# VHH binders against Isthmin-1 (ism1): the designs that were tried, part 6

Target 1, 164 residues: Isthmin-1 (ism1), of Danio rerio (Zebrafish) (Brachydanio rerio) (q5ege1r286to449)
Amino acid sequence: LFGVDTDSCERWMNCKSEFLKKYMSKVATDLPSCPCFYPTEVAYSTADVHDANTKRNFRWKDASGPKEKLEIYKPTARYCIRSMLTLESTTLAAQHCCYDDSMKLITRGKGAGTPNLISTEFSADLHYKVDILPWIICKGDWSRYNHARPPNNGQKCAENPQDE

## First folded at step 1 (VHH)

Design c10 (framework vhh_8h63_2)
Fold by ESMFold2-Fast, scan of step 1:
Structure c10 (fold): chain B 164 residues (1-164), chain A 121 residues (1-121)
Amino acid sequence: as target 1 above (164 residues)
Amino acid sequence: ELQLVESGGGLVQAGGSLTVSCAASGSIFSSYAMGWSRQAPGKERELVAGITSGGSTYYADTVKGRFTISRDNAKNTLYLQMNSLKPEDTAMYYCAADEYDYVWGSYLDYWGQGTQVTVSG
C-alpha cells in the first residue's frame, strides 16, 4: 500500500530464520553433499552419483541453462546442478550446487548454491514463492539470505578465495 | 536515480482498449527491468506485467492474453497495452523499476505517481 516503519526483509529473517534452520537441519540429512568437482555423469539426465555421507546414490540434473538466470541468482557460477526427486525422497527439497570455470565447487559468495526448500520438479510456483521471493524481498542481499539457508553442504571441499 | 512519470489513463467502456505510458528520466533506462503494478481501493498492490532489460516478459494470470508490455529504449518509455478491459481492471496503475534487472513481486526500487484507469460497463 505504502511504506511502513519495519524492514520487510528484516521481519522475514526474524520470523522465519529459526524455523528455517530447524527445517534445513532436517532436510540436510536427506540431501546429498555437493561434489567438490562438477560430476561428468550429469551430462546425462539419468546419471547416478554416489554420496559417501548418506551412502546412497542420487540423480542430478543440469541447472545451467538460460531459464536458471545464473547472471542474476548465481553471478560468477559457470555450471550449476540440482538433485532430483525420487520415490525414496522424504522431502520436497533439492540440493543445489554451483561450479566455477575450472569445475570446482563454489563454497562462498554470491555464486555458491543453496538448497531449494521446494524442488522445481515438484512445483515451479511454490519454489518461486518459498525460495526465490524472499531473496527478492531482501534485494539480493545474500549475506542476510544465507543466514537462514547455508550456501552448500560441501564443508569438506577446499574453500574458494575470499570473494571481492 | 530514476524518475518515472505515468500517463494515458482514463475512462473506458468494458471490452475497450487503452494504452498507458511511463516516461523515465535520470538513470540509464535500458539497464533497468520495468514493470506495471496496480492497486484498487481496499486491495494490495499487484504486479501485473514486467519486462527485463533484455526483453523477457512476465504477466499475472489475471491479465495474461489481454495486456502487452513493451519498452522503447531510444525514447526511455515503457508501455502497457490493455485489451478486452473488464470492470475488475479498474485501478491506479503504477510504473516501477528494478535496478537488478529483475521484476518479480511487489518490492521494487522506484515507483511513479500513478495513472487512474476506470472501466465502466
Scores: ipSAE 0.000, ipTM 0.126, lowest interface PAE 14.4, mean pLDDT 71

Design c11 (framework vhh_8h63_2)
Fold by ESMFold2-Fast, scan of step 1:
Structure c11 (fold): chain B 164 residues (1-164), chain A 121 residues (1-121)
Amino acid sequence: as target 1 above (164 residues)
Amino acid sequence: ELQLVESGGGLVQAGGSLTVSCAASGFTFSSYWMGWSRQAPGKERELVAGIYSGGSTYYADTVKGRFTISRDNAKNTLYLQMNSLKPEDTAMYYCAAEYGDFYLSDSFDYWGQGTQVTVSG
């Protein structure tokens, strides 16, 4: 990306902030909070987990396999899960949650899951353009990316130390 | 050294108004994204309002239409005008700063010590 100035990431994030702000507000009412610990039943099949904040069950699937490329996109995470789209979904979004070696939710930094604005179940291509491409344009700057798309901690999960 | 000092908190009756202020020093204020978060005892911290360096604003649904955030770059001061106050608005209010213009979360780089707002019913 020759000729790209040092402000390209900032301009990209600023151009998206109005859309992200409005869409994230809608997503927050549709998506579950991340469980504080990796639900081990998800490793073998999809599993329903009750979300206290929305007062309903959500179906989750494992997102820890080789094709997820955690070593590139979530380098400190050992496990990740993604919420599933249903016919009742009001958005195209999916919650994404990542966990450390102790199966504890990662709330900050490079390993923290962030909401996928477009579920891979809806379109892998659109997900790449909306969720992954901004990270690439910012040259993998996790601090900038996480400010634009903050991890969903859920209620009362212990915070990880801040990644500066 | 970046410093944020809140003031203007106090006791107010339900339906009343109050303005809290944040005096900023030690940085180029006009380049920073500024926000107000609040925390009631035993509750999670909530981002209530934010203002980008360019002047665009964000409000939480709980305060939209009642609170107004503004900034005075010449005075390095951030304001939160609170109207139609409810007992549920009772909380410690914190000023926060972040470099750049990004979507606001409750993950700011810098925080003040807070100012208490109590609304009686």
Scores: ipSAE 0.000, ipTM 0.102, lowest interface PAE 14.8, mean pLDDT 74

Design c12 (framework vhh_8h63_2)
Fold by ESMFold2-Fast, scan of step 1:
Structure c12 (fold): chain B 164 residues (1-164), chain A 120 residues (1-120)
Amino acid sequence: as target 1 above (164 residues)
Amino acid sequence: ELQLVESGGGLVQAGGSLTVSCAASGRIFSDYAMGWSRQAPGKERELVAGISSGGSTYYADTVKGRFTISRDNAKNTLYLQMNSLKPEDTAMYYCAAQYEWELLSGEDYWGQGTQVTVSG
């Protein structure tokens, strides 16, 4: 009986296909870096932000509204943004960046953004299965969840203090 | 397989307008990010406009404010409305589609292009 339900989170983390591993590696090179401060251009839905790492322009959406449920998924974040898919995108992923009350990028801990492997613009169903369901089965264990996910790619941003 | 066919190119006077279209057939059009790239004589291909499956748009600085990309998923058609055309907009315009993941991961589909010539 004690061998039943022996950590579903750990089973999920260990059962990744070779295709998913390859895909995650490609995601890291396709996504824009998170700006160190909440970009004012995001206030304008048509504004482009140039990413020096990829040599591409990206459009960002605000992801701070009630539907994002930041109090559950990113409890220390005040603002979040999500990158938008473009023809130059080589994956289905979207960058996810979260910021504190001072509009400074959160680089670690509960409020840090983690790239969506599947953008909600492509498929809400696949996004749920790939990005959301693993977090649920890990019961919000941010350290185990984040170890298996690509980190947000900040550009020389000052790191947050380590969590206790 | 996705097939793309561009149309609507031609000769237009500077300051004029032109709409090019791209008809998609085969797979589900709405699952693809779509875009327009152009190639002028002796130059590399340049992405001028893109639109995601969710409707988010991108424009190159050279065309921003003058060109508008749009899609009609019911008609499986992509459009590029080009206003205030300049001689430097003269190029072959290519329609492109990108579908990632399990089915077409990393594969882009391209049409054969439609020529746009802007006279001075």
Scores: ipSAE 0.000, ipTM 0.116, lowest interface PAE 13.9, mean pLDDT 73

Design c13 (framework vhh_8h63_2)
Fold by ESMFold2-Fast, scan of step 1:
Structure c13 (fold): chain B 164 residues (1-164), chain A 121 residues (1-121)
Amino acid sequence: as target 1 above (164 residues)
Amino acid sequence: ELQLVESGGGLVQAGGSLTVSCAASGFTFSSYAMGWSRQAPGKERELVAGITYGGSTYYADTVKGRFTISRDNAKNTLYLQMNSLKPEDTAMYYCAADSEFYWDSSGYDYWGQGTQVTVSG
């Protein structure tokens, strides 16, 4: 239906520096896995949640408010959360997890969260340029965008049916 | 230089419909996220609708369900179809092209001259 801008989107996907490749590799090991179900206690509290894969504790913030524009960027998601930067963080990245109306993790399609390479806690402007703008220049082609970003689920959560 | 020219405004009775258009020149239309903002006298400018490069849309709660934003990349034109108009919709309507920042009215790089929509009761 909508076409991908192959010139702009292909340049973004294929013109990664060695620094970005190294950074993305570190992001994969620095971020917590998305909980398979929305942790409502964490959305209302900044209590630490232990991540089994990294063996570390993380704090999560709600990312479902009006400023997140979920109707534009994650149109099938009901709730989203973002992990917070910690003193042990080796990158500027944050995990981004989105959930359906049954509070189940969305693992694929246009509602699925993808890791933010730059946390909004570090810089909202840089986050937009690094994480959001590429989504826009790929014209919301979730398949191509998600191929270029690491998967956001390390807890073996059941995969959702493809939403195309 | 990017230019945005709005048209299609006018007087319409409450409950009626109106479509405003924005013709873009001087840039590749499909490279920009586009939006419609409005401003009534003495009020702050309000973003009422936005549409991304890929066609994902945003609507302010005040117009959700009544207004529809669309774009025609072949014609370099943005549209706002307004249904079930209310006197409170009376405002100057501005077309805008999005900057590289988050979606809000202050983040747009380019603005048109506006087109007046007046809804009589």
Scores: ipSAE 0.000, ipTM 0.115, lowest interface PAE 15.7, mean pLDDT 74

Design c14 (framework vhh_8h63_2)
Fold by ESMFold2-Fast, scan of step 1:
Order: C-alpha cells, then sequence, then structure tokens
Structure c14 (fold): chain B 164 residues (1-164), chain A 120 residues (1-120)
C-alpha cells in the first residue's frame, strides 16, 4: 500500500540498515573532499583538481545556476559545485559543496552542501527521488534531513560558526 | 534462501533487440527495488536500469531511450527489454536486489549473469 514516496523522511532517519550505513560510508571514501575555497578551475571547466584524501584527480561542475534553486534548497549559499563521476568511481554518488559570498566553504547550517547519493550526471530523475524528495517529505526540516546525510567538510577547512 | 537467476542472453546483430529476465525467489519480491547491472571484460560493473517497488524507473544515460525495465510481481520476475543494441552493449548482465526499497547503489544477491553479445 505504502510506496517509497509516502514515508521517505522516516526511511532516511531510520539507520538500522547496516548495508545503507556501509553505502554511506563508502560514498564518503569514494568522493573528493570539498575544497576550502571555491576552486578557480571550475570557472574554466578544463582542469582536474587533485584530492589528497583519495589520491585522485576530480573534475568539478558549477552548480550555482537558476535550475539548482539554491534559494530553496541551500538558502545561505552563494555558490555551489558538484563533483563529476570518474572511471575510478565505485559509487554513483557526487560530492556537493557550497560556498558563501567570500568563497569560503559552508560547513554547517542550511547552506552547507551534502553529498548526492546519486549523481545528476547519472540520472537527474533518480537523484530527485533519492536526494531531494526526502527533504521535501521532511518539510524542509534541515536539522533532521542533514543528520541522516554524510557531511561535506574537508579535512582542514575551518568550521563555520553555528547558525542563529 | 535468496536466489536470482538471469536468462535470455545470446548473440544479436547491431540494431537488434533482446529481452533478458530474472527469476527471483526466497524474499518478498514486491517490497524491494530491483536493478540490472552489466560488466564487460576488463571494465567496472555499470548499473544500467532500476525499478522501485512502486514501479518508478530510472536509466543510465548510456541506455536511456533504448532499454526498458519492468517487473511482474505476480511471477516474481524482472525484465530488461533492450532495443537498438550496439556493440558497446556487449556484456554479462546481472540482476540485482537492492538492500532497501530505495535504489542506493548497494545491491546484493547477484546471480551468475546472462551474456549478451552484439555483433557489428
Amino acid sequence: as target 1 above (164 residues)
Amino acid sequence: ELQLVESGGGLVQAGGSLTVSCAASGFTFDDYAMGWSRQAPGKERELVAGIYSGGSTYYADTVKGRFTISRDNAKNTLYLQMNSLKPEDTAMYYCAKSYYDILTGYFEYWGQGTQVTVSG
């Protein structure tokens, strides 16, 4: 009777699935760390950015355009970027990083990026159902939604102050 | 015990069509998202299509518009209809059960697969 769409919020909060926990852990190790500042290479879409944690090079795509609807999904962010899938990718996930008006990584609060479990490069439709729809079902409860998602903070980035 | 048995593979000419099937047993088929992955020699396994328990589908860009995934809950069977086949579609095709009713990329209970070979 109840499909995946009708209780998605409870599903994302219910972490009793050991395989789901392992998948989220694998996503965290497969994805690049967010650069502490918006990388200039993204402006040209031509250069690989080396990630020290994975010891791999990644290409990044700008995710700040009107179609991203940052005013709804990341309301304090000025710029966002999304990592691109590579030949070495072991998951379908993409890193999502958001930056303030000073081009510094947002590490907490409503504007902080969270890894996409499904890259929009793989499937925009599946990404919507897996990554976006649970937020909508949770009625924009950022604290509840973000608690169930892996963090996007890079290893050496300064933490932002707590949101008021 | 959980079992997935793929069948229906074979040799087909470029531009042709083929349907592969997966017979599932040992679990409540209706409650799980199912998928099809493929792997060519020397390449990583690629998830090409998925279907949620509620019937919603998704496709990798490499097969979108050419492949159609479907399920028959009464028969506990998953299907992949492949149209406009290309030599690049040559691979072993594996049926996969998601761990949960959401497609998370974490699949289990892989069968032996079914070989699809597309000649040019």
Scores: ipSAE 0.005, ipTM 0.182, lowest interface PAE 10.6, mean pLDDT 75

Design c15 (framework vhh_8h63_2)
Fold by ESMFold2-Fast, scan of step 1:
Structure c15 (fold): chain B 164 residues (1-164), chain A 122 residues (1-122)
Amino acid sequence: as target 1 above (164 residues)
Amino acid sequence: ELQLVESGGGLVQAGGSLTVSCAASGSIFSSYAMGWSRQAPGKERELVAGIYSGGSTYYADTVKGRFTISRDNAKNTLYLQMNSLKPEDTAMYYCAAEVYSSGWFLGDYDYWGQGTQVTVSG
């Protein structure tokens, strides 16, 4: 019985896990890899960064401001960036990358970025409902929330220690 | 399992209005996220509007303020109300459905209709 005698978080995870398995294969071909260090091009907001995997250029936007609430959603991250949608995008997704105070990519743990299924550039409302609301439903249970959303490793970036 | 059939397309003058409909049969319509995509000759298919199973909607920038997506779960029907039509809106309009009600696919919907042609003159 769907939605009867079941935990809301567990019900969402079962349904969304199947969705995410299917959707993530599409997202993986559409999104750029996270740069291993915070890219200086983000400071200029005009330079395209070429991604070898997709054979496309991407612009990145800062995602470190107060509205991002990093202290809640990415508690070990100091800076985050989000990829911008392009005319060649086949999904509404955006890459999300977070960096420590040394500007190094966080590849695992609570501070690691994970692809946004719905870019905030496309719709902040849909992003909240698809990407953020499940975390709230799961009462901040990072194990359950992030089961189907592993941290983005980036292309050949050094991995952080497991407890960082 | 799910079949989608579009209707309501036709020829309309620039500045006019038109409503296209999508009738669904088979599966539980209310559990699907639905969308409207369009494709003009020689161009890639683009998503213009979508409606999540929970009622949230979104629109491509090219149609924001002019188009309205809605659904009638009792009639298993999806609608796209198009106002202030422009010649650039001329395209085949496709209805699409996502199997997972809590998910969202824009380039790879599970079910697609055959399309309905909208032509805007003038």
Scores: ipSAE 0.000, ipTM 0.107, lowest interface PAE 14.5, mean pLDDT 71

Design c16 (framework vhh_8h63_2)
Fold by ESMFold2-Fast, scan of step 1:
Structure c16 (fold): chain B 164 residues (1-164), chain A 119 residues (1-119)
Amino acid sequence: as target 1 above (164 residues)
Amino acid sequence: ELQLVESGGGLVQAGGSLTVSCAASGFTFSSYAMGWSRQAPGKERELVAGISSGGSTYYADTVKGRFTISRDNAKNTLYLQMNSLKPEDTAMYYCATEPLYWGSEFDYWGQGTQVTVSG
C-alpha cells in the first residue's frame, strides 16, 4: 500500500487502453446512473430503482461494510452502493457509487465510485484482479485511474470540488 | 459460482479438423458474449474468436475462414469448429466471457483443452 509504482501503473494503463475503451463503451449502455443522493431503499434489499437512461429497473446492494475497506479504497466516502447484475445485463460490470456524510454523490476525486468492470456478484477474485489490483498499483494517481474508469454522473448531479 | 469446462482437444494431423466445446454454469450464459482464446508455450494469450449474446461473430486474422464459433444457449455450451488445422494452431484453448477474453492479466479459471497439430 505504500508509495506508487509509477512504472507498473503506466505500463498497465498504456497496455490496457484499447481494451478499456472497447469495453467501457459497452459498459456505458449497460449500467445505471448513480443516484444524486444515497437511495434509502437500498437498505430494504428488495427495492427496485428505475434508471431513466437505460429504461430499466436495477437492484442495488450496500457496499459500505467493513469488508469494503472504504478508508483505504474510497477515502472520504461514508456510503457506497453497487448495482446488481440483471437478466438484461450484457456485460459483467457493476456500477459503483459513493456518497459523503451528507448523503450526496461524490462525483470526482479519491472518494468517487468508479464502474467495476467485473461485478463482485460475478466473481470477487476476478474483480480484485481487474478493478482493485490496478487501483493499488496506481495508488496516488487516482486521477489517471478515474480517467480510464470515469465516475458516473449521468444525472448531472452537483459536482464536488477536487480534493487535492 | 461461474464454471467453464473446456473439452474436445487432442492430437490431429495438419489439414485435419477438431471441435472443442465449453460447458458453462453458474451464470446466465445466453446474456453474455463468449470467446475462445489460445496460448502456446512461452507466448501471450490471443483471442481467436468471439460471439455476442445476439450471435454476431468475429475472428482473428490467423483463423478467419478456418474456424467457426457457435453457441447453444439451450445447452449453455460454446463451440469452436477448427478446420484446415496448421502446426501453428498448437496451443491450450480457453473459453471465457467478455471482458475476460480481451485481457491477458486475468487468471484463467478452467484448465483449458490442449490441441496439438502435427505435420
Scores: ipSAE 0.245, ipTM 0.594, lowest interface PAE 4.1, mean pLDDT 80

Design c17 (framework vhh_8h63_2)
Fold by ESMFold2-Fast, scan of step 1:
Structure c17 (fold): chain B 164 residues (1-164), chain A 123 residues (1-123)
Amino acid sequence: as target 1 above (164 residues)
Amino acid sequence: ELQLVESGGGLVQAGGSLTVSCAASGFTFSDYAMGWSRQAPGKERELVAGITSGGSTYYADTVKGRFTISRDNAKNTLYLQMNSLKPEDTAMYYCAADYSPEEFLAWLGSDYWGQGTQVTVSG
């Protein structure tokens, strides 16, 4: 039997939220902002996309295919992308962005992207402890977990309604 | 109905080896990424190893070089070969199914986890 308590998520958030917030404030400054509209070059090209906030170019991977199971993991999203880890990265994290049927960035709710604080390419163990363990404890309830995560959109895009 | 049944756990001396297995049924096993996690009493659950439907493998730093994950799609069975066992490896070992290799680690909290098999390493 999977022995996770219903209040485990709240206990984890209360114990770790201050340290996690401090760590994420350092990590988030070096992540690319999610483009306000799905960059079509990601779907058909490996070209770099310039990020206005960091003044750097980032390479993105498409994360919209059937194997991503967006209907289960991101139920209102049509398209998603992830930023690629590079040796020049000053952070261990990867940005994750999701878009609606109109190719517009989803800024909140269950369809919004979920940035990885620790890339598995750096350390599977650290990724598990920082990203996956909170997911397990919260039983995939991102509404509780996301209080401690960096914003999905660092670019000033039009926002989704707050309660959807 | 998805079902995962772990087996092969037991008592083993430090420095020894043990293989645990997971028998899967109720889904097309070959389409799913599979993984092993473990949980010791009073500790949080830790991802140990993962294997994609294509055979690519991932390991926690705590077990890298000592543990080997493998799968037999013809038998719908997942394996974890554990070598150079330490008392710190004592835990309940669980297997999990996940369809998407891109989302593998994020989905290890799914209802597809089995009931577990106990591994105890004495020193």
Scores: ipSAE 0.000, ipTM 0.113, lowest interface PAE 14.8, mean pLDDT 69

Design c18 (framework vhh_8h63_2)
Fold by ESMFold2-Fast, scan of step 1:
Structure c18 (fold): chain B 164 residues (1-164), chain A 121 residues (1-121)
Amino acid sequence: as target 1 above (164 residues)
Amino acid sequence: ELQLVESGGGLVQAGGSLTVSCAASGSTFSSYAMGWSRQAPGKERELVAGIYSGGSTYYADTVKGRFTISRDNAKNTLYLQMNSLKPEDTAMYYCAAEYLDWFGEMSSDYWGQGTQVTVSG
């Protein structure tokens, strides 16, 4: 608004910051905490897991398949999971958690999961526009992207080394 | 993907009551803020009632005290109970689903095809 707006990433983040701030406040109370290790319940895709912080049961789905394109969006992750929408959900968001080859939660860096503001279960197209397109506009600049979308840290989980 | 189908509209006498319902299928219904909007011929569409995912309700001044919005998450159904109907309530009633928990601040993401309510008298 003070001259030529030549930074597409900055422009997108400024336009979405009010939206993201208000929505993220709701998302923070709606989503489960990331398990510190890849949960065995996800292997069966049928078991509900109780989350102590929200006092609700969640079902987790594997998000490690080819269409997730982890080599592009989460290049250091080996496995990822996504929480599923429930009858108690107050937003359309999904928790996204990514794990290394030892099945340990990645809490920082390019492989760390970041909550999806729009679950792919609700709309893959809207998820792309809200969660993925900003990263593309920012040309994969994870530091700028994570400013708007902080990665999940997993409460009480050990943090990854800085060189990962 | 969410599909909305309204039912329950019809002809009713002034002072009467009518309940319209909206059946949702597809995504988890409970995650949506739901609402009812109406449009009479020659008038702008107006939001008459809304209910957030958490159960909080909102009403237009034109219907406060007469209309009651409710939801049944187990049946994926939204209801609007209309009492003390007036000829001015004659309109096509549309069910709407907002994907964000900011009903009244955001445009509806999904709409039904509507159900006609006609109040004579």
Scores: ipSAE 0.000, ipTM 0.087, lowest interface PAE 15.3, mean pLDDT 74

Design d01 (framework vhh_7b2m_4)
Fold by ESMFold2-Fast, scan of step 1:
Structure d01 (fold): chain B 164 residues (1-164), chain A 119 residues (1-119)
Amino acid sequence: as target 1 above (164 residues)
Amino acid sequence: EVQLVESGGGLVQAGGSLRLSCAASGSIFSSYAVGWYRQAPGKQRVVVASITSGGSTKYSNSVKGRFTISRDNAKNTVYLQMNSLKPEDTAVYYCAADEYDFWSGYDYWGQGTQVTVSS
């Protein structure tokens, strides 16, 4: 045990900080806002949803299936959705939104969606390395992970209580 | 710092073809996403095509099927092959590069190359 930084999670965050700062600033402008309630009609249709902040239309896909492992990665979430890439996309990212049993957006805590820096539509393998593997390295510390990857926003949505 | 230089522009007749090149100085340009933009006088700069470091491509509806973007990482160069050119394609064409970005908010821009399509 030598050196100043002996924590694996801390080493990862230090190595990735410049990449994340640059990319996250672009992602914030590129992604739609999360709907305040689960958009059941949109998630299962080909209809476009207009996003007022970006002035663009987006399609959404359900992200609640067994492959998503919500019990591990988004505990307390019942449903999640992910935005789809468009021709107007300036990044490879996808918005990720998670909802409780009442279909209300979870805006904070470990059940809240976090933007995928790499969409699974672009590359499932790269998504795992960029979005999932850092969580594994920072195991058990949602506070440290969420500092590096802020949860989704819902600026006009009612906030959930802290720590449910 | 990455420096981008566009070349290959010029005057061509409708129905003709041109190949634009975007050459980058510096190492590891292959990690960058590259986009082509164009701007006609009095109009805003609009996206034409993009290519990621992994080779995934996107095209605007106005050029889909006529233009092809490709990259040669050994030469640190990205190409835009323009076929079946129309007078409406007349514009200054700009190359833009950024790591993991597609259309705008690029870190590096070239100075542009003029394309003029007659008749």
Scores: ipSAE 0.000, ipTM 0.109, lowest interface PAE 15.2, mean pLDDT 74

Design d02 (framework vhh_7b2m_4)
Fold by ESMFold2-Fast, scan of step 1:
Structure d02 (fold): chain B 164 residues (1-164), chain A 119 residues (1-119)
Amino acid sequence: as target 1 above (164 residues)
Amino acid sequence: EVQLVESGGGLVQAGGSLRLSCAASGFTFSSYAVGWYRQAPGKQRVVVASIYSGGSTKYSNSVKGRFTISRDNAKNTVYLQMNSLKPEDTAVYYCATESFLEWLSEDYWGQGTQVTVSS
């Protein structure tokens, strides 16, 4: 194909493909919204949390450990969680939510969670290519990368001030 | 299961026309962008025409005004109408899809169809 953009980061921001738009819409509908406060039970084990938007319970796992490298990818976040794939899952994607020192959901800026289009539980290799590599190509540019991703504040939690 | 199958190639005299077809199966065709590529003996494979899921098209300078790419989503088929053919259009023609999600393994290629334009 002729590349519309020479900048690889812009390929993720231009939602001209019906496939991308349809997939993003489905992901946004099928994934749970982020809880407004960090569910502390997740810190010790996997936990089921009710999602008001979908009216379903989802299993969550802590995503705050050293392997997540929050200091690089989510520099203002203290805690993060990721939704888990189960036999009842309707999508290959995983919700990602990050929280500040007060356990309050970060809704904007560099510390806000970014949903994974492909869960690591489905495929770590495909996750890297689809979710992580574009982040690297965008050089960690929050404003550019984030516009291509589905929202995670569906419960209308209080907005955080942008810290850029 | 996923396949792209080209057809319609052949031998034609300079100034003639050919219509290539690319039949898709095993995926949601209407959601994908599709391009036609060609490779002449001893040369690199190059893109000649692209059609996006929304219907917009782009052409290489060498074929603009002579070739027309189109799609029929109901038939899962992409066409390349080639008019005013020149000997330099001689090549194996391939169709390929490209996912807008970078690095998804959903870019597929056909087997190719030979087009030969006599002088």
Scores: ipSAE 0.000, ipTM 0.212, lowest interface PAE 12.2, mean pLDDT 72

Design d03 (framework vhh_7b2m_4)
Fold by ESMFold2-Fast, scan of step 1:
Structure d03 (fold): chain B 164 residues (1-164), chain A 119 residues (1-119)
Amino acid sequence: as target 1 above (164 residues)
Amino acid sequence: EVQLVESGGGLVQAGGSLRLSCAASGSIFSDYAVGWYRQAPGKQRVVVASITSGGSTKYSNSVKGRFTISRDNAKNTVYLQMNSLKPEDTAVYYCAAEDYFDWLLGDYWGQGTQVTVSS
């Protein structure tokens, strides 16, 4: 169906590709749920955090540094973390979680993390094309972006107030 | 990025044949779905044929039975075999590629190759 719809953002949001649906389903079961509070273990990239939902241990890395440009991509977040690939990984994806000043998980709005379909550990270039460019194509419209890629809250953490 | 280059266009008499090639460079091409489009003077660009990464093909009604799309992943090339050409097939032919994620990024396009069919 390519070339039928010329609005790239609408095409991205309404994609019904069997491959993409299957891949996103695998991503949902492959990735850890975001901890409800910023985990201290992230200070050490070799420390494991157990995920009750998947019954697996994951390593997390801090994603809050200047190169992450949180003021642009996650403007209400103070801290973010990204999960690391493991030998049990069935996809190339990484979980992305963002936290407020109180170290509490942001579950909605502009600062909320969403899964990276391609981990930066696998390929920074492919990550940019798959995860970042769609946001740019939608011209930073977080409402449209979050509709297509819902914010993380797999552990049913306390919901944040609506980001207005 | 994927760079696409079309070739094989030219001038041909009605009823003749041409084989167009779309060669890719810069990325792994075999994961891409590829389509052939054409644009005649004063008209909109329209899809002619497409082939998925798995090899499934689709054709516009105007070319069914006359055109055949195929791919050679070892050569990173997609072909359009055009038989029984008609003057109304005269157009610039473009190839466009999208991988599983290109629905998010839009299409990668070549610069086009001119096909002219004389009566």
Scores: ipSAE 0.006, ipTM 0.145, lowest interface PAE 10.0, mean pLDDT 74

